# Ledger of designs, part 21: VHH binders against q8cch2

Target 1, 325 residues: q8cch2
Amino acid sequence: RFCGSLVSRTFSFHVSWRMEDPLFRLDLGWPKNSEYFTGATFCVAVDSLNGLVYVAQRGDNIPKVLVFSEDGYFLRAWNYTVDTPHGMFVSGTPFEQSVWITDVGSGPYGHTVKKYNSLGDLVQVLGTPGKKGTGLNPLQFDNPAELYVDDTGEMYIVDGDGGLNNRLVKLSQDFMILWLRGENGTGPAKFNIPHSVTLDAVGRVWVADRGNKRLQVFDKDTGEWLGAWDNCFTEEGPSAVRFTPDGKYLIVAQLNLSRLSVLLAPPSGSIGDCSVVSTIQLADQVLPHLLEVDRKTGAVYVAEIGAKQIQKYIPWHSRTPAFGA
Short names: E, the ipSAE of ESMFold2; O, the ipSAE of OpenDDE; V2, 0.75 times the mean of E and O plus 0.25 times the DockQ between their complexes.

## First folded at step 5 (VHH; framework vhh_7ubx_2)

Design c1 (at its last look DockQ between E and O 0.08; V2 from the best seeds 0.00; counts 0 for: pae E 16.6 > 2, unsure alone 64.8 < 65, placed apart)
Fold by OpenDDE, look of step 5:
Structure c1 (fold): chain B 325 residues (1-325), chain A 124 residues (1-124)
Amino acid sequence: as target 1 above (325 residues)
Amino acid sequence: QVQLVESGGGLVQPGGSLRLSCAASGFTFSRYAMTWVRQAPGKGPEWIATISSYGDTMRDDSTKGRFTISRDNAKNTLYLQMTSLKPEDTALYYCAREGRYDYSTGTYPLSDVRGPGTQVTVSS
């Protein structure tokens, strides 16, 4: 009776988890006091020039907009003329700071894109306050999701967070329609919940087509469809998209996955397939909704609906060893 | 004058292949996204595929494994390679240029110019 001892060779698959050096680290020191987040934080914008972070939150009888310093100090807040904020963008010239907010509320200021000065004074209203619609003259919105303003003052608005519209609109500095794209659908230049919009350094407009689980790319001048990424979003569509300051990467949020993905930016003249270079898995139900990148520091601010906070992520600067002279 | 002219259609047996061509003229072809659409008798237009000026493609899932859209900018020509053809693919096939924003109507059509079409008939 040869009791052959089956030496179970435990193949220790040393999965050498090459700890891919995280591209970002969490800044636990921002903000200095999180108690100012009294509602659900839906969006964030960064004034990179002045080192300011604008936050919009939802809730009853709370400040709708909070302003923090880059260092995390609370500076000011306002609540007037904001019903239900969804998206936010700061456009700044050395001479003028403008805070843009998309409002998806059903109140008297809802279904609009509003411009505020740095003090929180309402300066401009686009759309028809308190009225949703599909109109172009006058321009109407129905749950405008987000906007982007380029350096020339031209504006890109994604209108269609579950509303009547599923469209990308480009406006001139004078708020004239230069072009628009999109209707509800799955084909090219069609949208299902266009949720975020940004611009790259080579003049391409990127739209998070959340419901179609893809990014779509357009020429900023003509509005022509250039391509789309869908292979990185099989589980869930992107809710937010921004570029790193160097233009090398896209940072994308997937809301229900509670995930941030860093994607390789495509070269000029091609969109191709997307490639994930890094992933930040957040805790369950954190629900990263929208995000913004500081153009100066590369810091990423993420509006987390579930966690009811803004988180700041700082790029890991690869210490290039100072080769001493 | 902006013009598109499709060719390459014909009668083919099930399982066969066809390559459609669309000759473009009267505009800078390389700057436009181009689309193939088909229309079967008694049915509405059906989108097949789009190719951007970058050469990136989007395709309908129903034909994605069988049909390939491509372009030759030097020849001002759009192509549709069709394989494993089925009777259900019988239709008039059109090429279309991506539309531009129309300020008069406030619309950005998916296409603003199309050819007369080329007939594809798949029949045993």
Scores: ipSAE 0.636, ipTM 0.852, lowest interface PAE 0.8, mean pLDDT 91
Fold by ESMFold2, look of step 5:
Structure c1 (fold): chain B 325 residues (1-325), chain A 124 residues (1-124)
Amino acid sequence: as target 1 above (325 residues)
Amino acid sequence: QVQLVESGGGLVQPGGSLRLSCAASGFTFSRYAMTWVRQAPGKGPEWIATISSYGDTMRDDSTKGRFTISRDNAKNTLYLQMTSLKPEDTALYYCAREGRYDYSTGTYPLSDVRGPGTQVTVSS
């Protein structure tokens, strides 16, 4: 016979933390509403200011664009004017949001780069809907793959995914061509399947030149070719590229390897050679296509064509290097 | 000049497998998305799958998990690996360059550059 209650304690064991810990881990809680992934998920974009995640998927008679909260709850969707989405980018201020979607293929809205507001209303169309072209006046596209919009409203478009143009186009905020680089080829400033584009913090434009198994780098103001990285991509070219918010790393996807690679960011001068500091190996047939990094949190959202989902990877907070150090 | 030629069709029993090939010539294969389409007797064309020049794939849900599209840009060849074949898969199968997605029907219909096709017949 015993009276009272006994409070149990768990003994804490000392564990040596090693620097081999992963830089990122899978957020199993995102999304809360995965049932809305009803097609092949090709791209993802993040509105860090409003905590929104935009997803574009392909399939018949399904919502083409899905909107989730940062916490993973489904909010809304639209289907109008989106045929075969390929890339996506979100830009804007707290007062005005722009959701840009590239559309490929021969459908009625293909070969375009389109701007939507956050509710899915079509605001702007670049290119000739449903018709590929190489022209510059008016500007035409041939399977535009992705774009990046900087804080000044200037745009960088990679054009494109298997089309004839093989070029990087810079536009003003009023959509005038500021400069253009590229044609099909393997030499400097030539492309084979320019597939992803991003900027670093020091004024360089990075292009995933997927078919040539390299990243190419350009000055954002002049379009001058600054060099290339190919030594990290001998097995397969990059399908996607983004910088982490602290500017210390690049996140790269390699589609058929089902792999994400974390590369060390280059110095502000010469770009040197690339160095892989970490790898996230995904399950076979996941097929990571394009990705986005949340500028506020550093979270990585990956569009997985084969797995028909978006997965979120978050920084390992207890071991993340300090920003600005 | 531009030519697509399919091969690998034939008679196969239910549950069997086939690998179709599409040989391309007269254009830069590595620059174009490629599509497999089938057409059963008395029916319209049915989109099966598309693969971009980069290897990105889109496929019809009805053949999900059974049919795999792939390409070899070095050989200018497109492939369709078919498994677990059913009598309803009996059709003329052909490849097409850069097919069109029809938003109103939700399908990816044929382009004007396509091959003559290879017959697949699934019968006990």
Scores: ipSAE 0.000, ipTM 0.132, lowest interface PAE 18.8, mean pLDDT 83
ESMFold2 (binder alone), look of step 5: mean pLDDT 77; pTM 0.759
ESMFold2, look of step 7: ipSAE 0.000; ipTM 0.126
ESMFold2 (binder alone), look of step 7: mean pLDDT 77; pTM 0.759
OpenDDE, look of step 7: ipSAE 0.000; ipTM 0.253

## First folded at step 7 (VHH; framework vhh_7ubx_2)

Design c2 (at its last look DockQ between E and O 0.01; V2 from the best seeds 0.00; counts 0 for: pae E 19.5 > 2, placed apart)
Fold by OpenDDE, look of step 7:
Structure c2 (fold): chain B 325 residues (1-325), chain A 124 residues (1-124)
Amino acid sequence: as target 1 above (325 residues)
Amino acid sequence: QVQLVESGGGLVQPGGSLRLSCAASGFTFSRYAMTWVRQAPGKGPEWIATISSYGDTMRDDSTKGRFTISRDNAKNTLYLQMTSLKPEDTALYYCAREGIYDYKTGTYPLSDVRGPGTQVTVSS
């Protein structure tokens, strides 16, 4: 009676993690002259329509805002009315360009969200210049971190980079309060250092809740809390979040990590859990603070405060071989 | 004294062309980015284009296909070539100096200077 021991061949499915070809490559040609970065580069915004890159940097007696071309040429700079820049956003129509800057400084223009025209002239100030908000007034800020302006001109402001307010504010084009969400805390719709804000194509507001190590999602119209992603940020909270132009992915920075995470965007409906599909390797200790994505090219610009530079990453266009007819 | 003087404006028919000039004096022209701006009656100033000290440009989309900014540093002159002019282009056109950080010298000129402007009228 031959007891044939059925050696259960455990087929170890070696899921060969095909190193998916990096979705992005570093553009070493941008900028053409890095010597213009004379301070710590904290934020970057892209005018995709005109092919312009705006950079804000911190330092004494240096230009606070730098303007580059998409090709990496320095064009101009200004220093007026900017104390300590934190976030930047460019909104524009074919006829009007607006550069928005959040200011976390303690100087005469600090604790404000400021709009500049294409000439670098101060056009609009939100908040009380030089005055820290107390949480009582939605239009008084305490270290506003970043803003996003949608195509209709509505504004989303995350207020509370280490400040008192820890909130998300939605404003109309004429700066009326539409809704406000958040207070300091760890629960749903509460924030600890809301640091970045963006919108997706289906009308959801995404906030990098840095201190709570999560992204939180809200309905853009109602301000209703829709969900949160925390499973991808166990090591460190997100400092920056942007969508790719096609809306398929989120690009996320974490300040103390030398990489950007590429996350799969959730479908319409349930937010679910986050999934990392790729990473962009950065240099060591560069401290990626905020980032922007060019809506036309898909290029990613990263403000690296540690390296005192902006880096540009270009998408790898998978040349789908033209199957010859 | 720092001075900018625009010239080349005038009356032109729709579809016509004009070349504006801006003569700079009293400063090192080649160290500054320069800008063209226009202002129509009853409207605010409108940015047209900026050119860096070495000739790189940024332009507003509304005029990008019709207007070209250029400079001659040897002549201390800024130019705006306008083509396919429209009645909507009727405005006072003026040039402005922008402050640019010079990384070689470590200097940042903060002052902006504008010229008095040159009138462009597009009318059939």
Scores: ipSAE 0.018, ipTM 0.339, lowest interface PAE 5.2, mean pLDDT 87
Fold by ESMFold2, look of step 7:
Structure c2 (fold): chain B 325 residues (1-325), chain A 124 residues (1-124)
Amino acid sequence: as target 1 above (325 residues)
Amino acid sequence: QVQLVESGGGLVQPGGSLRLSCAASGFTFSRYAMTWVRQAPGKGPEWIATISSYGDTMRDDSTKGRFTISRDNAKNTLYLQMTSLKPEDTALYYCAREGIYDYKTGTYPLSDVRGPGTQVTVSS
């Protein structure tokens, strides 16, 4: 545990007074094999079914992808076909795991969204390796930042991190474009650096529109713009967004502030107003880039490019028994 | 006080190369995105490239990969590597702290902090 920065910051003088309990605590024992973090750790994904944590890092002559157990032991690594990883997502069943990695830059495998099995064998490539583009047939990317794969195999890709596309692309399980939204801009359904994407339980797609200092929200089926949250991000836009598995909170990273924010999840229907219920202020220069929430346990894994590590935060149950007693 | 100072400009022949530097002081350089802008005589300011605090870049296609922005956070220095220079690249080049290209207007919004610039002249 640590002290000193787990307080809610409010943006209204209508503040309700509550005893200050943290929602999460740092797992100081994770990982047990931190010596494998030899580069800048850009992203993290969690296979809740098999208790695996995947980490991608950047650097010269280092393993690009690391795999840890849920309790922090290093298991394996691979480099094959990973140039400049940016985002990750894990989907699958107990018998088939899919690790998706976005790759950026103009190296031999850049500008792609790639699927691997759990052993690091390349299974699928989306985009044109090493070549950025705007085209839809064949599908091309320009620095794709992150993706989300839902339980039906439909995919949501934010494309991209500093590129010219500035779009949210929905694909079928067969990789056909179902809908596409966005262009560069500040208006509704326009983006500057769409950097993270997630889905809530009621069918809304949330995009961290980092350069515009907001979250934007879309209907998952139609792509209709449903609104935006901007007043929680006046100092810096979100680099990452995920929902907790109970649906009560969003976890947001703000890279240059070295801060995690816990936001109250919106009701069904209207998205309502943005409300920060807690913050975790990290040490200076930690630089939280992307994060993932374990769908079984609610643990939050944060990729910290400045600190060159992954930190794990676990839910705090002050009056609720922990899972597994 | 917060300062940005550019250097490395000069006279160069067409096809030549230059590396511009921008020395930063008075703020935590590694926490800010940094931008290069140029202004030719009789023209408005033209955005060239932005690099985030963690190294991701965004560039204007008009330079078509001839210009590369980079940074060295240990030295508090921003760089612009220019290659295959053309006479139309003649301009005052300056760095700015932060900034996001406005694609609607085709302009770079004003920054609170910018340097005085360094002159680049490309001629025979």
Scores: ipSAE 0.000, ipTM 0.142, lowest interface PAE 19.5, mean pLDDT 83
ESMFold2 (binder alone), look of step 7: mean pLDDT 79; pTM 0.778

Design c3 (at its last look DockQ between E and O 0.02; V2 from the best seeds 0.00; counts 0 for: pae E 16.1 > 2, placed apart)
Fold by ESMFold2, look of step 7:
Structure c3 (fold): chain B 325 residues (1-325), chain A 124 residues (1-124)
Amino acid sequence: as target 1 above (325 residues)
Amino acid sequence: QVQLVESGGGLVQPGGSLRLSCAASGFTFSRYAMTWVRQAPGKGPEWIATISSYGDKMRDDSTKGRFTISRDNAKNTLYLQMTSLKPEDTALYYCARDRIYDYSTGTYELSDVRGPGTQVTVSS
């Protein structure tokens, strides 16, 4: 005999003849052209406005950046100025398609955060190509892991995946440093491999502090430390974090567990503790690294280093008939 | 104390093979890109290959695919597998942590973290 209840359910009655729908389902039809995934896929970004999906992958003598339509058809690729891509984020408008890509390591374009248009033309470079550093004038990086670009053009960069900086940097739309937080450590506003960064709708910056097994939270305007979530990550830290567009959930990847977790979004005040509302357990060694949530549809795109692919999950909702009163 | 120590060099006949090793200590090896460089008599340093912390490789075309860089993060060790060796490959081979790109000149510089090197001599 067994205790027949799981803590993760909203109600645990030992009799259940109705199945609750999952929050997300795998889109088996995306992409249409998976043959273009020829290396380890490290990151993905979605241009909801223009219907484009960007993918960066690593490997010898392969296309480094791939572009797909949102329907999953391969469109184009480029290698130019990309060595060892790590993270990416779409910063385009309806009139200008663009993507930022972080590059790591000591290749000719490493230790940079670079902007491209959708055709692969280099538009902007932050950092000194191929040269790591901690300097602020000029701004330098040491394996910058990811960035997030706000609708105002302000940027948040986690710097980075290894190296000495272990910091969160906020830039103006003109690339001036507005504030900076961090050093290596376990205390408040200290990091061990700050790996992913995102914003919520109420002005908080969330950082996946991967090596410390936590998410840390900052005020986007002042850089004030607002707290941390560690109680959902006791087994392994988050490699990626994003909010769903309705503001109800966070999507988190745990790389070595090959797991995606759906967390309940916190209230606008104190962040409280995290609560896992659903998990998606992937096959062993799939290794979900970074992910993106489509701001229009809520679809989740996951870059899987081990499986060498991008998988797409779409929201699923059960319709319950309303009684006509 | 940060240290890199190369081994595996020696005297080799043309057409032979060698596997060089670079043992790292005093830093978190798995978090850094690693580079092999050589310096032949009478010439400046020549970049051979770089491998990222995740295993991605970039190689100079001058070796024509005869050299393969690899790493074992569990052993804190960087490797260079050399095959089809030629007399022109005679040089001091050393490893370095990272490689610095000088944007103003468009060239690469070696980082301060490097080993003393291991001599490879290819003679007919």
Scores: ipSAE 0.000, ipTM 0.156, lowest interface PAE 16.1, mean pLDDT 83
Fold by OpenDDE, look of step 7:
Structure c3 (fold): chain B 325 residues (1-325), chain A 124 residues (1-124)
Amino acid sequence: as target 1 above (325 residues)
Amino acid sequence: QVQLVESGGGLVQPGGSLRLSCAASGFTFSRYAMTWVRQAPGKGPEWIATISSYGDKMRDDSTKGRFTISRDNAKNTLYLQMTSLKPEDTALYYCARDRIYDYSTGTYELSDVRGPGTQVTVSS
């Protein structure tokens, strides 16, 4: 009676967590002079065509908008007609440079989405200055959080950073309402503090639903709900979301976490579940609020409220163009 | 309280020189770009120069080469050195923090943070 002891070889799959090489590194040379950050920096936008970085900050009697070059030099600033900036987006065409700012202030210019030219002149106002929306009018905002303008000039606005509306609005180039989605809630296509909005290359609108700790995805044409990612945001809801220029990854900020998450973008079709492929380590308690990605260089700019600064991260594999001799 | 106080103005003959000072208090002076502007009787405010840690920008007219802007951050003081003064330089001169400024173009909008001004009169 040969009692063959079946030695169950427990194959301990040592998943060697290969420390994936960081995808990004901090650019310590940007900006050249940080003394221009005199307030809390809430948002950043990049004009990739002209190599400009726009920063909005909050504070009393300070410049509300700062303009830097890509290489970190301060160029200009303004504060007129800006109460409390929250989000920023730059739409650059070869013919026109437009700086969009969402304003959540209670002052005379608050609760608006405003367009500025490159000189800081107010060109367009959406909403009613100084008046919060009631939810009845799609073009009256209650703490508009952020906007995105696509290449056709269509606009996507997330409205309701702690306000009443909690919605995603799509506007035509001529500011006609194309569709509106969302109300306050936890269900599909409902929002609790829609905080950031972006588009992917296949025509999906991504919204950071901060309070519900998820990203929600919509069809850009119809406004149809396509899915949501929540499994990556159990600790903290996303406050900012952007795609890398190649569309391969999403960069996500979570306000109370000292890191950015790099998520794998889903293929065309099913949204599926989110997957974190890397992280960008930030300093402690910097409070990353919003971020922008340079479409040309892939550089990531992060508005850090706690540190009162903008940080620039550059991709590791980005060949510094050899300035030819 | 944020405060700016200009000094150094007065009556001077054509060809004379004056040095204006602007004493700043109530804010971190070194973090702000500072501007000199003037207003002549019957005219609107006229930008003269702006200076920050990045550099200085001067208006490109008859004042260029005659006026120099500088600052002492340790003293929280802005200066305007004026030379070869002309009757047309007669104005109320005051300093301000910039509301809007562009170092590339010299565009500006006057800040609400400004001093009461110092009178400069150039007359024979």
Scores: ipSAE 0.000, ipTM 0.245, lowest interface PAE 14.1, mean pLDDT 86
ESMFold2 (binder alone), look of step 7: mean pLDDT 77; pTM 0.751

Design d1 (at its last look DockQ between E and O 0.01; V2 from the best seeds 0.00; counts 0 for: pae E 6.1 > 2, placed apart)
Fold by OpenDDE, look of step 7:
Structure d1 (fold): chain B 325 residues (1-325), chain A 124 residues (1-124)
Amino acid sequence: as target 1 above (325 residues)
Amino acid sequence: QVQLVESGGGLVQPGGSLRLSCAASGFTFSRYAMTWVRQAPGKGPEWIATISSGGKTMRDDSTKGRFTISRDNAKNTLYLQMTSLKPEDTALYYCAREGIYDYKTGTYPEFDVRGPGTQVTVSS
């Protein structure tokens, strides 16, 4: 009776983690002169149409807003009417450029969302300057974190970077309230430090719910909660979220991590679970706070609080070999 | 000594053209962003255009299409080409260097150097 010991060959599937070629590389040529960074850089916005990069920084008696070219040259700066900038967004047409800044300061311009023209002139203020919101008025903010303006001029504001409100507000172009979602909490559509907001191409609003370590997704028209991603953020909550221009990926910052995560965008319909497809390695202790993606070039700009700088990352264009005709 | 000197201003008829020049000396011109501003009588300063050291420009919409800022770093010269001039363009035109934070004084000037200006008068 030959007891043939079935040696179960455990096929160790060596998933050779093919080090997928980094999707992005650091642009060491941006900026050309780093001397213009004189404070902690908190946010960045890109005017893709005009090839301009706006930076906001914090500090005493320093310029609060800096303007650079896409190629890294300084153009201008201003420091008036900005207390403590947190978020920034550039919207506009070929004929009109608007720079939006969220202000979390306690000074005379704090707790506001402010619009600036190309000259740096203050042209619009949302909120009550210098006054914290009480949660009763959707247009009174308590540490507004970030905003997004879509192509129709509708605005999405995440309000509550450590403040009372912890909400997502949608406004019309004329600043009428369309809908409001969220309160402080851990459940669906509740927030703990909503920190960043963006839209995808299929009409979903994505919010970085930093304190709850998740992205939450809403319908842009109705404000209906569609789902959340939490499985990719076990170490730390997302602080920033942007889509790549092609809509294929999300770029996510986590403040205390020295990397950006590149996530696969979900198809239309169910958002499912998140999947990390790549990472952008940052320097140690740089504290990536917020980021922006150039809609034309796909370049990623990241505001690094710890390093007091903006870093630019450019996509690795896979030189598809020109198949010779 | 750091200095900017504007030239090229004068009297011109409506619809006419002028080219202003600003000669820079005493500093490395090619490292600084430069700006044109103007001030009309009884009005505050008005920003016209800025040009980076690399040649990227920002312009005010009011003069967009009529005014062009440019620079020649080899000549240490900033230019403002003005076309289709109007009476409302009458002003003293200044060349200015964009400021940098001064760590010694702890201050930020919008412009740390400015010329004396050149007068542009548009009149029939």
Scores: ipSAE 0.898, ipTM 0.955, lowest interface PAE 0.4, mean pLDDT 92
Fold by ESMFold2, look of step 7:
Structure d1 (fold): chain B 325 residues (1-325), chain A 124 residues (1-124)
Amino acid sequence: as target 1 above (325 residues)
Amino acid sequence: QVQLVESGGGLVQPGGSLRLSCAASGFTFSRYAMTWVRQAPGKGPEWIATISSGGKTMRDDSTKGRFTISRDNAKNTLYLQMTSLKPEDTALYYCAREGIYDYKTGTYPEFDVRGPGTQVTVSS
């Protein structure tokens, strides 16, 4: 009755003889005021200079934009002029900080990229509020997904999430078009749902081309197509991309997989092939949409549509505040 | 004057191989992404492969990895190595330089310079 063949099986394995440490750990104490997450949290932006975290959420009769301290305390909110937020970015100098919000859909402020001061006052509107378009003079948008603003004030906008434009637009600090790439397609410099955009330290623009399951890379000055990474995204395309401040890694979200991936950053010159060095598998239906990395600390803030929250990940071995104090 | 000139086409039996060349002159070849396109009689142009100034490549799925694009910046030359050729590969093959958005005119040419092409014919 008993089978003895199990005792004769060969056991062998080849493993690293060092324990693999995670690159990031969850900050369980952030935020202190999670009760303010009353809707679907679509995006997050960080003011590293002043220690502020901006969150945009969707829902009826709720504050659309929330502001927290880096320690997690709720500070203020606003909802005027924000209809259907999608992406955010913080820019400015130590004396003046601004938050940019992309707005989608057919509401009164949809199809725009808008600038607010830190108090929530509307300062600038790009696009034609409430009206999608393909035009360049005046510049119009069709569900603009996200933007990145560099230290010179130059801007990179991906336009957009499910619209007809499928483009990457670079603007001067005075909002003139410097160059533009894209149309709907699968070839080089063509997009299907360009969803996130970031810059590396060596002058390359990285776009999460979500529907084509790839990252595409461009020269920031000329717009030259520099290549693509697709081999890390065979299951699902990236919804978000950011670099760590030390320049060693990219952080990527994959929405329906509920996964964050840490990729090895390429050197200057050729971008090579994509290499995953770590993953953070989230619970089913968390749905990480967009994310931001704090330029000072390396902390990663992830907007989770399904879980209706923002989670903060901090670099492993970084000091954490004592919660027993 | 900017010029691209293709060579290396010809008649080949099914299963054969060819290496196409594209000689570039009149511009700084190493600064541009370069592309191979083919056009069969009565059909629109079909993208085959692109190589960036830094050497990254992308290829159309329809060739199933049978074609390899490469470049030699010292010789100002673009190449297409074709293997396992099939009758459906019969077409005029030409190289093209990738265009750049012109903010003064508001135009975005996909390719701003093309060569006259070289004929590839795959038949018994």
Scores: ipSAE 0.161, ipTM 0.641, lowest interface PAE 6.1, mean pLDDT 86
ESMFold2 (binder alone), look of step 7: mean pLDDT 77; pTM 0.756

